# Designs tried in a protein design chat: VH-VL binders against p08169r482to628. Part 20

Target 1, 147 residues: p08169r482to628
Amino acid sequence: LLCGVSDGKQRFDLSALARHSELEQNWEAVDGSQREAEKKHFFINICHRVLQTGQARGCPEDAAVCAVDKNGSKNLGRFISSPTREKGNIQLSYSDGDECGGGQKIITNITLMCKPGDLESAPVLTTSRADGCFYEFEWRTAAACVL
Key: E = the ipSAE of ESMFold2; O = the ipSAE of OpenDDE; V2 = 0.75 times the mean of E and O plus 0.25 times the DockQ between their complexes.

## First folded at step 8 (VH-VL; framework fv_namilumab)

Design b4 (at its last look DockQ between E and O 0.86; V2 from the best seeds 0.78)
Fold by ESMFold2, look of step 8:
Structure b4 (fold): chain C 147 residues (1-147), chain A 120 residues (1-120), chain B 107 residues (1-107)
Amino acid sequence: as target 1 above (147 residues)
Amino acid sequence: QVQLVQSGAEVKKPGASVKVSCKAFGYTFTDYYLHWVRQAPGQGLEWVGWINPNSGGTNYAQKFKGRVTMTRDTSISTAYMELSRLRSDDTAVYYCAREDWYSYGFFDYWGQGTMVTVSS
Amino acid sequence: DIQMTQSPSSVSASVGDRVTIACRASQSISSYLNWYQQRPGKAPQLLIYAASSLQSGVPSRFSGSGSGTDFTLTINSLQPEDFATYYCQQSYRIPYTFGGGTKLEIK
């Protein structure tokens, strides 16, 4: 698997966003709830499984995105497909997450958009489908800019 | 006040099973993981595993996988740990302890302990 | 698994003394380090969580410090009720692991 994409003329590399060691931290997002008992915390990695440390210590071993709430930890998708180019942006589709009913498994898409000069940004949850089977994040980052 | 009350001492033969209970008082049972920690006579503390009382999900230390089962009954705010195929080196005091589901992983309240003796 | 090494294994001290107990993790655990006191025949009780946060109801003579791999528990002006065994515990990774304990005895 590649942590980048090329369309023949332009090359993109997301590797700067990948977290590999205990000296690094997963990327994080929350669902916006004010009360801790209702919050869902998301731990996200790029092109790599989440690090099973700290608040993500209970996450499934092979999750690339993990959700933690009062019901426990869930695998929201694995890194098993390379990024693709989509309408000027880059998309990662993490699939084969935990079972979510009706024989379905959770899928998470991350849309990465070029934002020159900004590696300090974080992913933002934009979709949480009511059936719990699909999640979508948007991420404005310099890592999504052409090389 | 918060309290965890465990079942009484057990004496078992090798090869048997034991089931220890831990009843919670004074807090919302499903907001806290319940952990089990054991202490052999004269020795230190050893983590056995946890259960999330809300979902029933569990996580066990590797050495106990296949022999331990943790369950709960939310209607009576009670957690259980069952250890099967007992050996003499399973002789220990077994504690339950609670941890907030989103925390730095500390145990703020403990049960009084249940002595399990496995006679050879 | 993360191994937790406590030292010393025992210490003899007098009422009024200052005592420090060390705990070392085999890899970085950030601040996911907790301290417990256990009196003979009793369950452990939480003293300090997140390396340095004092649990409610614990006397201020107890303090914790450290981050990463090296941590200490300090007891200022020992009292008779402080003679017990002390354990550190990491919660950075599953499985949670404990130090071997430090027995604090009257000299």
Scores: ipSAE 0.656, ipTM 0.879, lowest interface PAE 1.5, mean pLDDT 92
Fold by OpenDDE, look of step 8:
Structure b4 (fold): chain C 147 residues (1-147), chain A 120 residues (1-120), chain B 107 residues (1-107)
Amino acid sequence: as target 1 above (147 residues)
Amino acid sequence: QVQLVQSGAEVKKPGASVKVSCKAFGYTFTDYYLHWVRQAPGQGLEWVGWINPNSGGTNYAQKFKGRVTMTRDTSISTAYMELSRLRSDDTAVYYCAREDWYSYGFFDYWGQGTMVTVSS
Amino acid sequence: DIQMTQSPSSVSASVGDRVTIACRASQSISSYLNWYQQRPGKAPQLLIYAASSLQSGVPSRFSGSGSGTDFTLTINSLQPEDFATYYCQQSYRIPYTFGGGTKLEIK
């Protein structure tokens, strides 16, 4: 699997967002729509499994996206597909997460949009489907800009 | 106030099983993880594992996997730790301790401890 | 597993003294380091969490510092009730691990 995508002569590399060392920190997003005790915290890594450290210490080993709440930790998807170019942005899809009912497994999509000069902003949760089977994040980052 | 109350001392023979209880008071039982930590006589502290009282999910130290079972009864705000195939080196005071599900992983409240003695 | 090493294993001091206890992790644990006090025959009690945050109800003479691999617990102006065993604990990775303890005795 690649941590980048090519579209014609345009190349994109998301490697700058990847956390490889357990000395690094996962990317974090929070669903602030709930009361404090009910909030979900999301930990995201790019092209790599979530580091099982810090607040993500209880996350599943094979999760590229992990949700932590009062119910524990859930695998929201694994890195088993390379990113693609869609509608001028970069699309990353993590699949084969935990079971969410009816034999369906959780999927997480991340839309990365070019924001020149910004490698510090975190992803933002934009969609959390009621059935718990689908999550979507929007991420404005310089890593999504053409090389 | 928050309080964790554990069951009384146990004396067991090698090969037997022991089940220690930890009843929570003064807070919402399902909002916090419960850990078990043991301490052999004159020794330091050793982490055994945790249970999420809300989901029932558990995480055991590798050393105890296959021998330890953590459960809970939410109706009475009580957690249980069962250790099987006991041996002499399992002799220790066993503590339950509370941890916020989203925190730096500290134990802010502890039970009074349960002494488990394993001897022939 | 992350190994936690405390030093010294024991220390003798007098009331009013300033005491420093060190805790070292075998790898970086950021600020996921907690300190506990244990008196004889009692359960441990939380003193410091997140390396430097004082637990509610704990006297201000206790303080924690450090990050990464090296951490320090400081007790200013020792009181009679402070003579006990102190443990550091990392919660950065599973399994949680504790230091070997530091016994603070009366000189």
Scores: ipSAE 0.858, ipTM 0.935, lowest interface PAE 0.5, mean pLDDT 95
ESMFold2 (binder alone), look of step 8: mean pLDDT 95; pTM 0.963

Design b5 (at its last look DockQ between E and O 0.91; V2 from the best seeds 0.81)
Fold by OpenDDE, look of step 8:
Structure b5 (fold): chain C 147 residues (1-147), chain A 120 residues (1-120), chain B 107 residues (1-107)
Amino acid sequence: as target 1 above (147 residues)
Amino acid sequence: QVQLVQSGAEVKKPGASVKVSCKAFGYTFTDYYLHWVRQAPGQGLEWVGWINPNSGGTNYAQKFKGRVTMTRDTSISTAYMELSRLRSDDTAVYYCAREPWYSYGFFDYWGQGTMVTVSS
Amino acid sequence: DIQMTQSPSSVSASVGDRVTIACRASQSISSYLNWYQQRPGKAPQLLIYAASSLQSGVPSRFSGSGSGTDFTLTINSLQPEDFATYYCQQSYRIPYTFGGGTKLEIK
């Protein structure tokens, strides 16, 4: 699997967002729509499993996206597909997460949009399907800009 | 006031099993993780594992996997730790301890401890 | 596993003294370091969490500092009830691990 994508002569490299070292921090997002008691925290890594450190210490080993709440930690998807180019953006899909009913596995999609010069912004949760089987994040980052 | 009350001392033979209980008072049992930590006589502290009383999910130290089982009964706000195939080096005071979820992983309240003695 | 090393293993001091206990992690644990006090025959009690946050009800003479790998517990103006064993604990990674302890004795 690649941590980048090529579209014609345009090349994109998401490696700058990847956290490889246990000394680094996962990317974090919070569902602001939830009341404090029901708050969910999301930990995301790019092209790599979530680091099982800090608040993500209880996350599953193979999760590239992990949700943490009062019920514990859930695997929201694994890095088993390379990024693709869609509608001018970069699409990353993490699949084969935990079971969410009816034999389905949780899937998480991350849309990365070019924001020149910004490698510090975190992803934002945009969709959390009611059945718990699907999540979407938008991420404005310089890593999504053409090289 | 928050209080964790553990069951009484146990004396077991090698190969036997022991089940220690920890009853929670003064707070919502399912809102906090329950950890088990043991301390051999004159020694330091050793983490055994945790249970999420809300979901029943557990996480055991590798050293104890296969021998330890943590459970809970939410109806009576009680957590249990069962350790099987006991050996002499399992002799220790076993503590339950509360950890707030999504915290820095600290134990703000502890049970009084349960002495488990394993001897022939 | 992350190894936690405390120093010294024991220290003698007098009432009113200032005492410093060190805790070192085998790798960076950010601020996921907690300090406990254990009196003889009693369960541990939380003193400091998140490296430097004082637990409610704990006297202000206790303080914690540090980040990464090196941490310090400081007790200003020791009181008679402070003579006990102190442990550091990391919660950065599973399994949680404790330092070997520092026994604070009366000189």
Scores: ipSAE 0.880, ipTM 0.943, lowest interface PAE 0.5, mean pLDDT 96
Fold by ESMFold2, look of step 8:
Structure b5 (fold): chain C 147 residues (1-147), chain A 120 residues (1-120), chain B 107 residues (1-107)
Amino acid sequence: as target 1 above (147 residues)
Amino acid sequence: QVQLVQSGAEVKKPGASVKVSCKAFGYTFTDYYLHWVRQAPGQGLEWVGWINPNSGGTNYAQKFKGRVTMTRDTSISTAYMELSRLRSDDTAVYYCAREPWYSYGFFDYWGQGTMVTVSS
Amino acid sequence: DIQMTQSPSSVSASVGDRVTIACRASQSISSYLNWYQQRPGKAPQLLIYAASSLQSGVPSRFSGSGSGTDFTLTINSLQPEDFATYYCQQSYRIPYTFGGGTKLEIK
C-alpha cells in the first residue's frame, strides 16, 4: 500500500505528512460549532493510523481519522486504499470506519491540493454529512505538489 | 455540591463476583467519563478503566479485560463496576472518579471508596 | 504501558519546610501529568493538572513544573494538613498509570 501516486510521468509522495513516532502529533481539525456540547475534534494522520496519545488517547486502534466528542471517540476510516489523482489533486479515501446506522460504515475523503512552500498547513473540514457516515477534508500543502 | 456516593463494603469468597455502584450528584452526569481506580491495603493506585455515560462505551486496562464490566444508568446518574472470578489479590478499595470528557485526563472528584475483601 | 517513578518514597519534614517530590515517566508524556494528595483513610484529591495548573481551591503553596519525562511537585511552606501521601498520574496514553507514591511525614 503506497503513500503516493504516479500520473503519467509525474510522481507524488505524501509521506512527509505521515506521523509515526511518539515525538510527533496527529494533525487536527475542529468542527465549527461554538457550543462545547456540540464540539467535535478530529485527529488525522496520512497513510497511517492516528497516534493514540494526548487528546487522541481514546481513539480506536486503526483509525486514520478519529473524531472525539462528548459521546466518545469514533473511527472515521482506515488507511486501506492508496491515494489517487483526481482533477489535478490527490485524494485519500479512508473507509471501513465505525458503524453509523443502516449497515453503513463511516468514510472520510481528504483532498490534497498543491500549495508550494507550505508544509505547515492543516486539513480543513468541508463536509460533515448529517447521518454521520461521511466526512470530507481539504488540505492545501506542498506535499501534494509534483516531485 | 459535586459528590460521588458509592455502595457499601463487600466481603466475598474467591471465585465470586462483586458489583459496586457510584451515584453522581450536583453535576451533569453525561459531561464526564466515569473511571474506576483501586487501591490494595497499604499500596498505591491502579486504574481499572472508564465508561462514557453518553454512549455506554468502555475502556479497560488490559489486566482486567474479560473480568470487568462497567455499565451505567443515566436515568439515576449511576455507574457500576462488576468484577468477576475474584481472587485474594483483588482485595482493595475501589474508587469511582470523574474526568471531564475533553481534558488532560485528571480526576477532579472521587467517590468515598468501597472496600472489597476477598477471603476464604 | 508508561511507568511512573516517584522519588523519594518517603520524606520527613517540619512545618514551614519547602519540599520537592519528583516524578519520572518512562517516555515523554508531554504535559499530561497530574498530582494528587491522599490523606489517611480518604480518597485522593486533585492538586495539580496538566503538569502545572493549580486546581481550584488548592492553596498556592503547591506548585508543579516539568514536561516530557521529568516533573516536580513543590510545597513551599508545609502546614500540618500537608502530611499525606502524594501520587503523580499520567494520562497521555491508555492505560492511565500512577507513580508509587511519596509519603510526607512529620519530623
Scores: ipSAE 0.733, ipTM 0.897, lowest interface PAE 1.1, mean pLDDT 92
ESMFold2 (binder alone), look of step 8: mean pLDDT 94; pTM 0.957
ESMFold2, look of step 10: ipSAE 0.684; ipTM 0.881
ESMFold2 (binder alone), look of step 10: mean pLDDT 94; pTM 0.956
OpenDDE, look of step 10: ipSAE 0.879; ipTM 0.942

Design b6 (at its last look DockQ between E and O 0.77; V2 from the best seeds 0.79)
Fold by OpenDDE, look of step 8:
Structure b6 (fold): chain C 147 residues (1-147), chain A 120 residues (1-120), chain B 107 residues (1-107)
Amino acid sequence: as target 1 above (147 residues)
Amino acid sequence: QVQLVQSGAEVKKPGASVKVSCKAFGYTFTDYYLHWVRQAPGQGLEWVGWINPNSGGTYYAQKFKGRVTMTRDTSISTAYMELSRLRSDDTAVYYCAREEWYSYGFFDYWGQGTMVTVSS
Amino acid sequence: DIQMTQSPSSVSASVGDRVTIACRASQSIRSYLNWYQQRPGKAPQLLIYAASSLQSGVPSRFSGSGSGTDFTLTINSLQPEDFATYYCQQSYRIPYTFGGGTKLEIK
């Protein structure tokens, strides 16, 4: 699998967002719509499994996106597909997460949008489907800009 | 108030199994992870594993995998730790401890401990 | 696994003294470090969590500091009930691991 995408002569590399060392930190997003006691913390890694450290210490080993709350941790998807380019942005889809009912497995989509010069911003949760089977994040990052 | 109450002392022979219980009071049982930590006489603390009372999910230290089983009965807010194929070096006080799992991972409440003695 | 090393393994002090116990992690654990007190024949009791947060009900003479790999538990003005064994514990990564303990004895 590639941690980048090519569209014609344009090349994109997401490797700058990948966390490989357990000395590093996962990217984190918080669902702020809930009360403090009910808040979900989302841990995200790019092109790599979530580091099982800190609040993500109990996340499944194979999860590229993990949700953590008082009830435990969930695998929201695995890195099993390379990024694609869609509508001018970069699309990353993590699939084969935990089962969420009816034989379905959780999928997480991350839309990466070019923001020149910014490699510090974290992803933002934009969609959490009621059935718990689907999540979307938007991420404005310089890593999504053409090389 | 929060309280964890463990079962009484056990004396077992090598090769036997022991099952220790930990009953939780004063809080929502399924909202916190329960850990097991043991302490051999005169020694330090050793982490055994945890159980998520909500899902029943468990995580065991590598040292105990294949020999430890953690379970829970939510109807009575009780967690269990079973250790099989006991040997003399399993002699220890076994503690259950509560963890606010989604936080910094500290054990804010402990059971009183259960002494397990393994001797021929 | 993350190894936790406490120093000293034992220390003698008098009532009213100031005591410092060190805990070192084999790798950075950020602030995921907790301190426990264990009196003879009793279960451990949480003193400090998240490196420097004082657990409710714990006297203010106890304090924790540090981050990364080096941590310190400080007891100001020792009281008779403070003579016990103290343990640090990391919760940054599974498996959780404890320091070897520091026995605080009366001089």
Scores: ipSAE 0.889, ipTM 0.945, lowest interface PAE 0.4, mean pLDDT 95
Fold by ESMFold2, look of step 8:
Structure b6 (fold): chain C 147 residues (1-147), chain A 120 residues (1-120), chain B 107 residues (1-107)
Amino acid sequence: as target 1 above (147 residues)
Amino acid sequence: QVQLVQSGAEVKKPGASVKVSCKAFGYTFTDYYLHWVRQAPGQGLEWVGWINPNSGGTYYAQKFKGRVTMTRDTSISTAYMELSRLRSDDTAVYYCAREEWYSYGFFDYWGQGTMVTVSS
Amino acid sequence: DIQMTQSPSSVSASVGDRVTIACRASQSIRSYLNWYQQRPGKAPQLLIYAASSLQSGVPSRFSGSGSGTDFTLTINSLQPEDFATYYCQQSYRIPYTFGGGTKLEIK
């Protein structure tokens, strides 16, 4: 699998966002709520499984996005498809996560948008579907800019 | 007052199984992972694994995988660890200990320990 | 697995002394290091979590420092009740692992 996409003459590469070693940290997002017991913490990697370290130490081995809450850790999707161009942005779709009912498995989409000069920004949760089967993050980053 | 109370000492023959219980008092049982840690006589501490009492999900150290089973009964706030095919080197004090579900992975309260002796 | 090495394995000291116990991880564990005290015949008790955070109810003469691979537990003004074995424990990766222990004997 490639950690990039080409659209005509333009090429994009997300590999700068990938976290590979035990000395690096996953990207993180939090689903804010009023109650501590309802909080959900997201650990995210790009083109790679999450690192099973620190607060993500209990995450499933093959998750590319992992949610941690009071019920434990869940696989929100695996890196099994390369990124695509979608409406001028880059989309990374992680699929084949944990089961979420009706024979379905959890899917997470990350939409990456070019933001020159900002490689170290954070992904933001924008969608958490009520059936628990779909999550969406948006991420403004220099890594999404044309090479 | 937070308290973890374990079942009493056990003497077993090689090849048998043992099931140790750990009853929780004074806190919300499902807010904390329950861990098992053992200590052979005169030796250090060895992590066995955990159970999430809310979901029933478990994680076992590789050394014990296939021989250990951790369960819980949330109606009585009790966790269990069963170790099968016992050997003499399984002789140890077995502790339960709690860890908050989102934490730096520390054990703030421990059970009193259960001595398991394996001898012919 | 992350190996935890404690030193010294034992130490003998007098009441009022300052004692330092070292713990080294085989790889970086950032601040995911915890310290426990175990008195003879008793379960371990948490002293320090997250390398340097003092657990509630623990006397302030105990302190922890370090990050990455090298960590220290310090006991200032040693008291008779501090006779015990001390363990470090990492929680950065599972399986959780403990140091081999440091037995503190009061002269």
Scores: ipSAE 0.709, ipTM 0.889, lowest interface PAE 1.3, mean pLDDT 92
ESMFold2 (binder alone), look of step 8: mean pLDDT 93; pTM 0.946

## First folded at step 10 (VH-VL; framework fv_namilumab)

Design f1 (at its last fold request DockQ between E and O 0.87; V2 from the best seeds 0.85)
Fold by ESMFold2, fold request of step 14:
Structure f1 (fold): chain C 147 residues (1-147), chain A 120 residues (1-120), chain B 107 residues (1-107)
Amino acid sequence: as target 1 above (147 residues)
Amino acid sequence: QVQLVQSGAEVKKPGASVKVSCKAFGYTFTDYYLHWVRQAPGQGLEWVGWINPNSGGTYYAQKFKGRVTMTRDTSISTAYMELSRLRSDDTAVYYCAREPWYSYGFFDYWGQGTMVTVSS
Amino acid sequence: DIQMTQSPSSVSASVGDRVTIACRASQSIRSYLNWYQQRPGKAPQLLIYAASSLQSGVPSRFSGSGSGTDFTLTINSLQPEDFATYYCQQSYRIPYTFGGGTKLEIK
């Protein structure tokens, strides 16, 4: 499994976004619910499982994206596929998350877009499908720029 | 007015099981994880595990896996811990304690404790 | 598991004294450290959470400090009601773990 992609002319490497040690923290996003009881917190890693520390301490072992709400923690997808090029951007698709009904398992896509000079940004939730089976994040970051 | 009320003391023989209850009052039962923490006489505190009262999901400390079961009944705001195949070193006061579901992992209210004595 | 080492194991002090209790984690726990007071025969009670935040209803003579691996609980101007055992607890990783306790005796 690769933490980068090439389309023949251009090469990309997402490794700067990977979090590996207790001195680092997962990337985070919030769904923006007004009700505290309805809030959902997302913990995200790149090319690596979520670190099971801090607010993510209850996350499933193999999750690359984990959602935490009052019902507990859910696996929103595992890092089992390498990133791909999508319309000038980079897509990372995490699959085989927790069951979400009808024999389906949760999938999360992250679209990474080049933003030169910015490695401090965070992913933003753009899609939360009503059936709970699909999530989409967008992320503008220097890590998505051509090498 | 927040209160956690536990069931009474138990005396058991080695090999038996015990089930301790913890009834919650004065707050929304499903907004908090319910934890169990034990304390052997004259000793420190030891975390046993938690239950999420919404989902029923649990985590158990490794030394208790296979011997502990945590359950809840949300209709009566009550959590339970059952410990099986008891041995003398399970003698302890067992506390329930609540933790806000998204927090720095602190126990802001505790039950009064349930003494479980295991002796031949 | 994250080991929590507490010192001293016991201390004897006079009313009005300043007492400090140390707690060390075997790895960084950032600020995921909580302090409890346990009076004899009673359940523990939360004093300090998130290393330095004072729980509601706890007297201001109690304070907490530290981050990472080294933490301190301080009691300024010790009072007779402060006779108790004090525990630190980490919540950075499961399983939650406690320090061994510090027994504070009033002379």
Scores: ipSAE 0.787, ipTM 0.906, lowest interface PAE 0.9, mean pLDDT 92
Fold by OpenDDE, look of step 11:
Structure f1 (fold): chain C 147 residues (1-147), chain A 120 residues (1-120), chain B 107 residues (1-107)
Amino acid sequence: as target 1 above (147 residues)
Amino acid sequence: QVQLVQSGAEVKKPGASVKVSCKAFGYTFTDYYLHWVRQAPGQGLEWVGWINPNSGGTYYAQKFKGRVTMTRDTSISTAYMELSRLRSDDTAVYYCAREPWYSYGFFDYWGQGTMVTVSS
Amino acid sequence: DIQMTQSPSSVSASVGDRVTIACRASQSIRSYLNWYQQRPGKAPQLLIYAASSLQSGVPSRFSGSGSGTDFTLTINSLQPEDFATYYCQQSYRIPYTFGGGTKLEIK
């Protein structure tokens, strides 16, 4: 698997977003649509599993996206597919998460959009499907800009 | 007032099982993780594992996997820790302790402890 | 596992003294370090959480500092009830681990 994408004309490298050292921190997003007791915290890593440290200490070992709430931690998807380019953006699809009913496994899509000079902003949750089987994040980051 | 009240002392033979209870008072039982920590006589503290009372999810220290089972009864705000195949080095005071979820992992309230003695 | 090392293992002091207890982690645990006090025959009690946050109800003479690998618990102007064993605990990674303890004895 590649931590980047090339369309033959342009090359993108997402390695700057990858957290592989335990000295680093996972990327975090919060679902603020709920009251405090019902809030969900999302931990995201790029091209790598979530670091099982800090507030993500209880996250599953193989999760590239992890959700933490009052019920515990869930695997929202694994890094088992390389990034692709779609409509000028970079698309990540993390699949094979925990079961969410009917034999279906949770999938998380992350759309990376170029934001020059910004490698510090965190992803933003844009979609949380009611059945708990699908999540979407938008992430504006310099890593999504052409090299 | 938050309080965790544990069951009484136990004396067991090697190979037996022990089940310790921890009843929570003064707070919403399902809003906090409940941990178990043990302390051998004259020794330090050892983490055993946790249970999420809301979901029933558990996480055990590797040392105890296969021998420990943590459960809860939300209807009576009570958590249980069962340790099987007991051996002499399991002799310890076992504590339940409360951890707020999504916290820095501290134990703000503890039970009074349950002495478990394993001897032939 | 993350090893937590406390020093000293024991210390003698007098009422009114200033005492510092050190806790070192085998790797960075950021601020995921908590301090507990345990009196003889009693359960541990939380003193400090998140390295430096004073637990509600705990006297202000207790303070915690540090981050990463090195942490310190400080007790200013020791009181008779402060003679106990103190433990640090990390919660940065599972399993949670405790220091070996520091027994604070009266001189």
Scores: ipSAE 0.911, ipTM 0.952, lowest interface PAE 0.4, mean pLDDT 96
ESMFold2, look of step 10: ipSAE 0.714; ipTM 0.890
ESMFold2 (binder alone), look of step 10: mean pLDDT 94; pTM 0.955
OpenDDE, look of step 10: ipSAE 0.908; ipTM 0.952
ESMFold2, look of step 11: ipSAE 0.756; ipTM 0.900
ESMFold2 (binder alone), look of step 11: mean pLDDT 94; pTM 0.954
ESMFold2, fold request of step 14: ipSAE 0.696, 0.660; ipTM 0.885, 0.871
ESMFold2 (binder alone), fold request of step 14: mean pLDDT 94, 94, 94; pTM 0.954, 0.952, 0.954
OpenDDE, fold request of step 14: ipSAE 0.910, 0.908, 0.910; ipTM 0.952, 0.951, 0.952

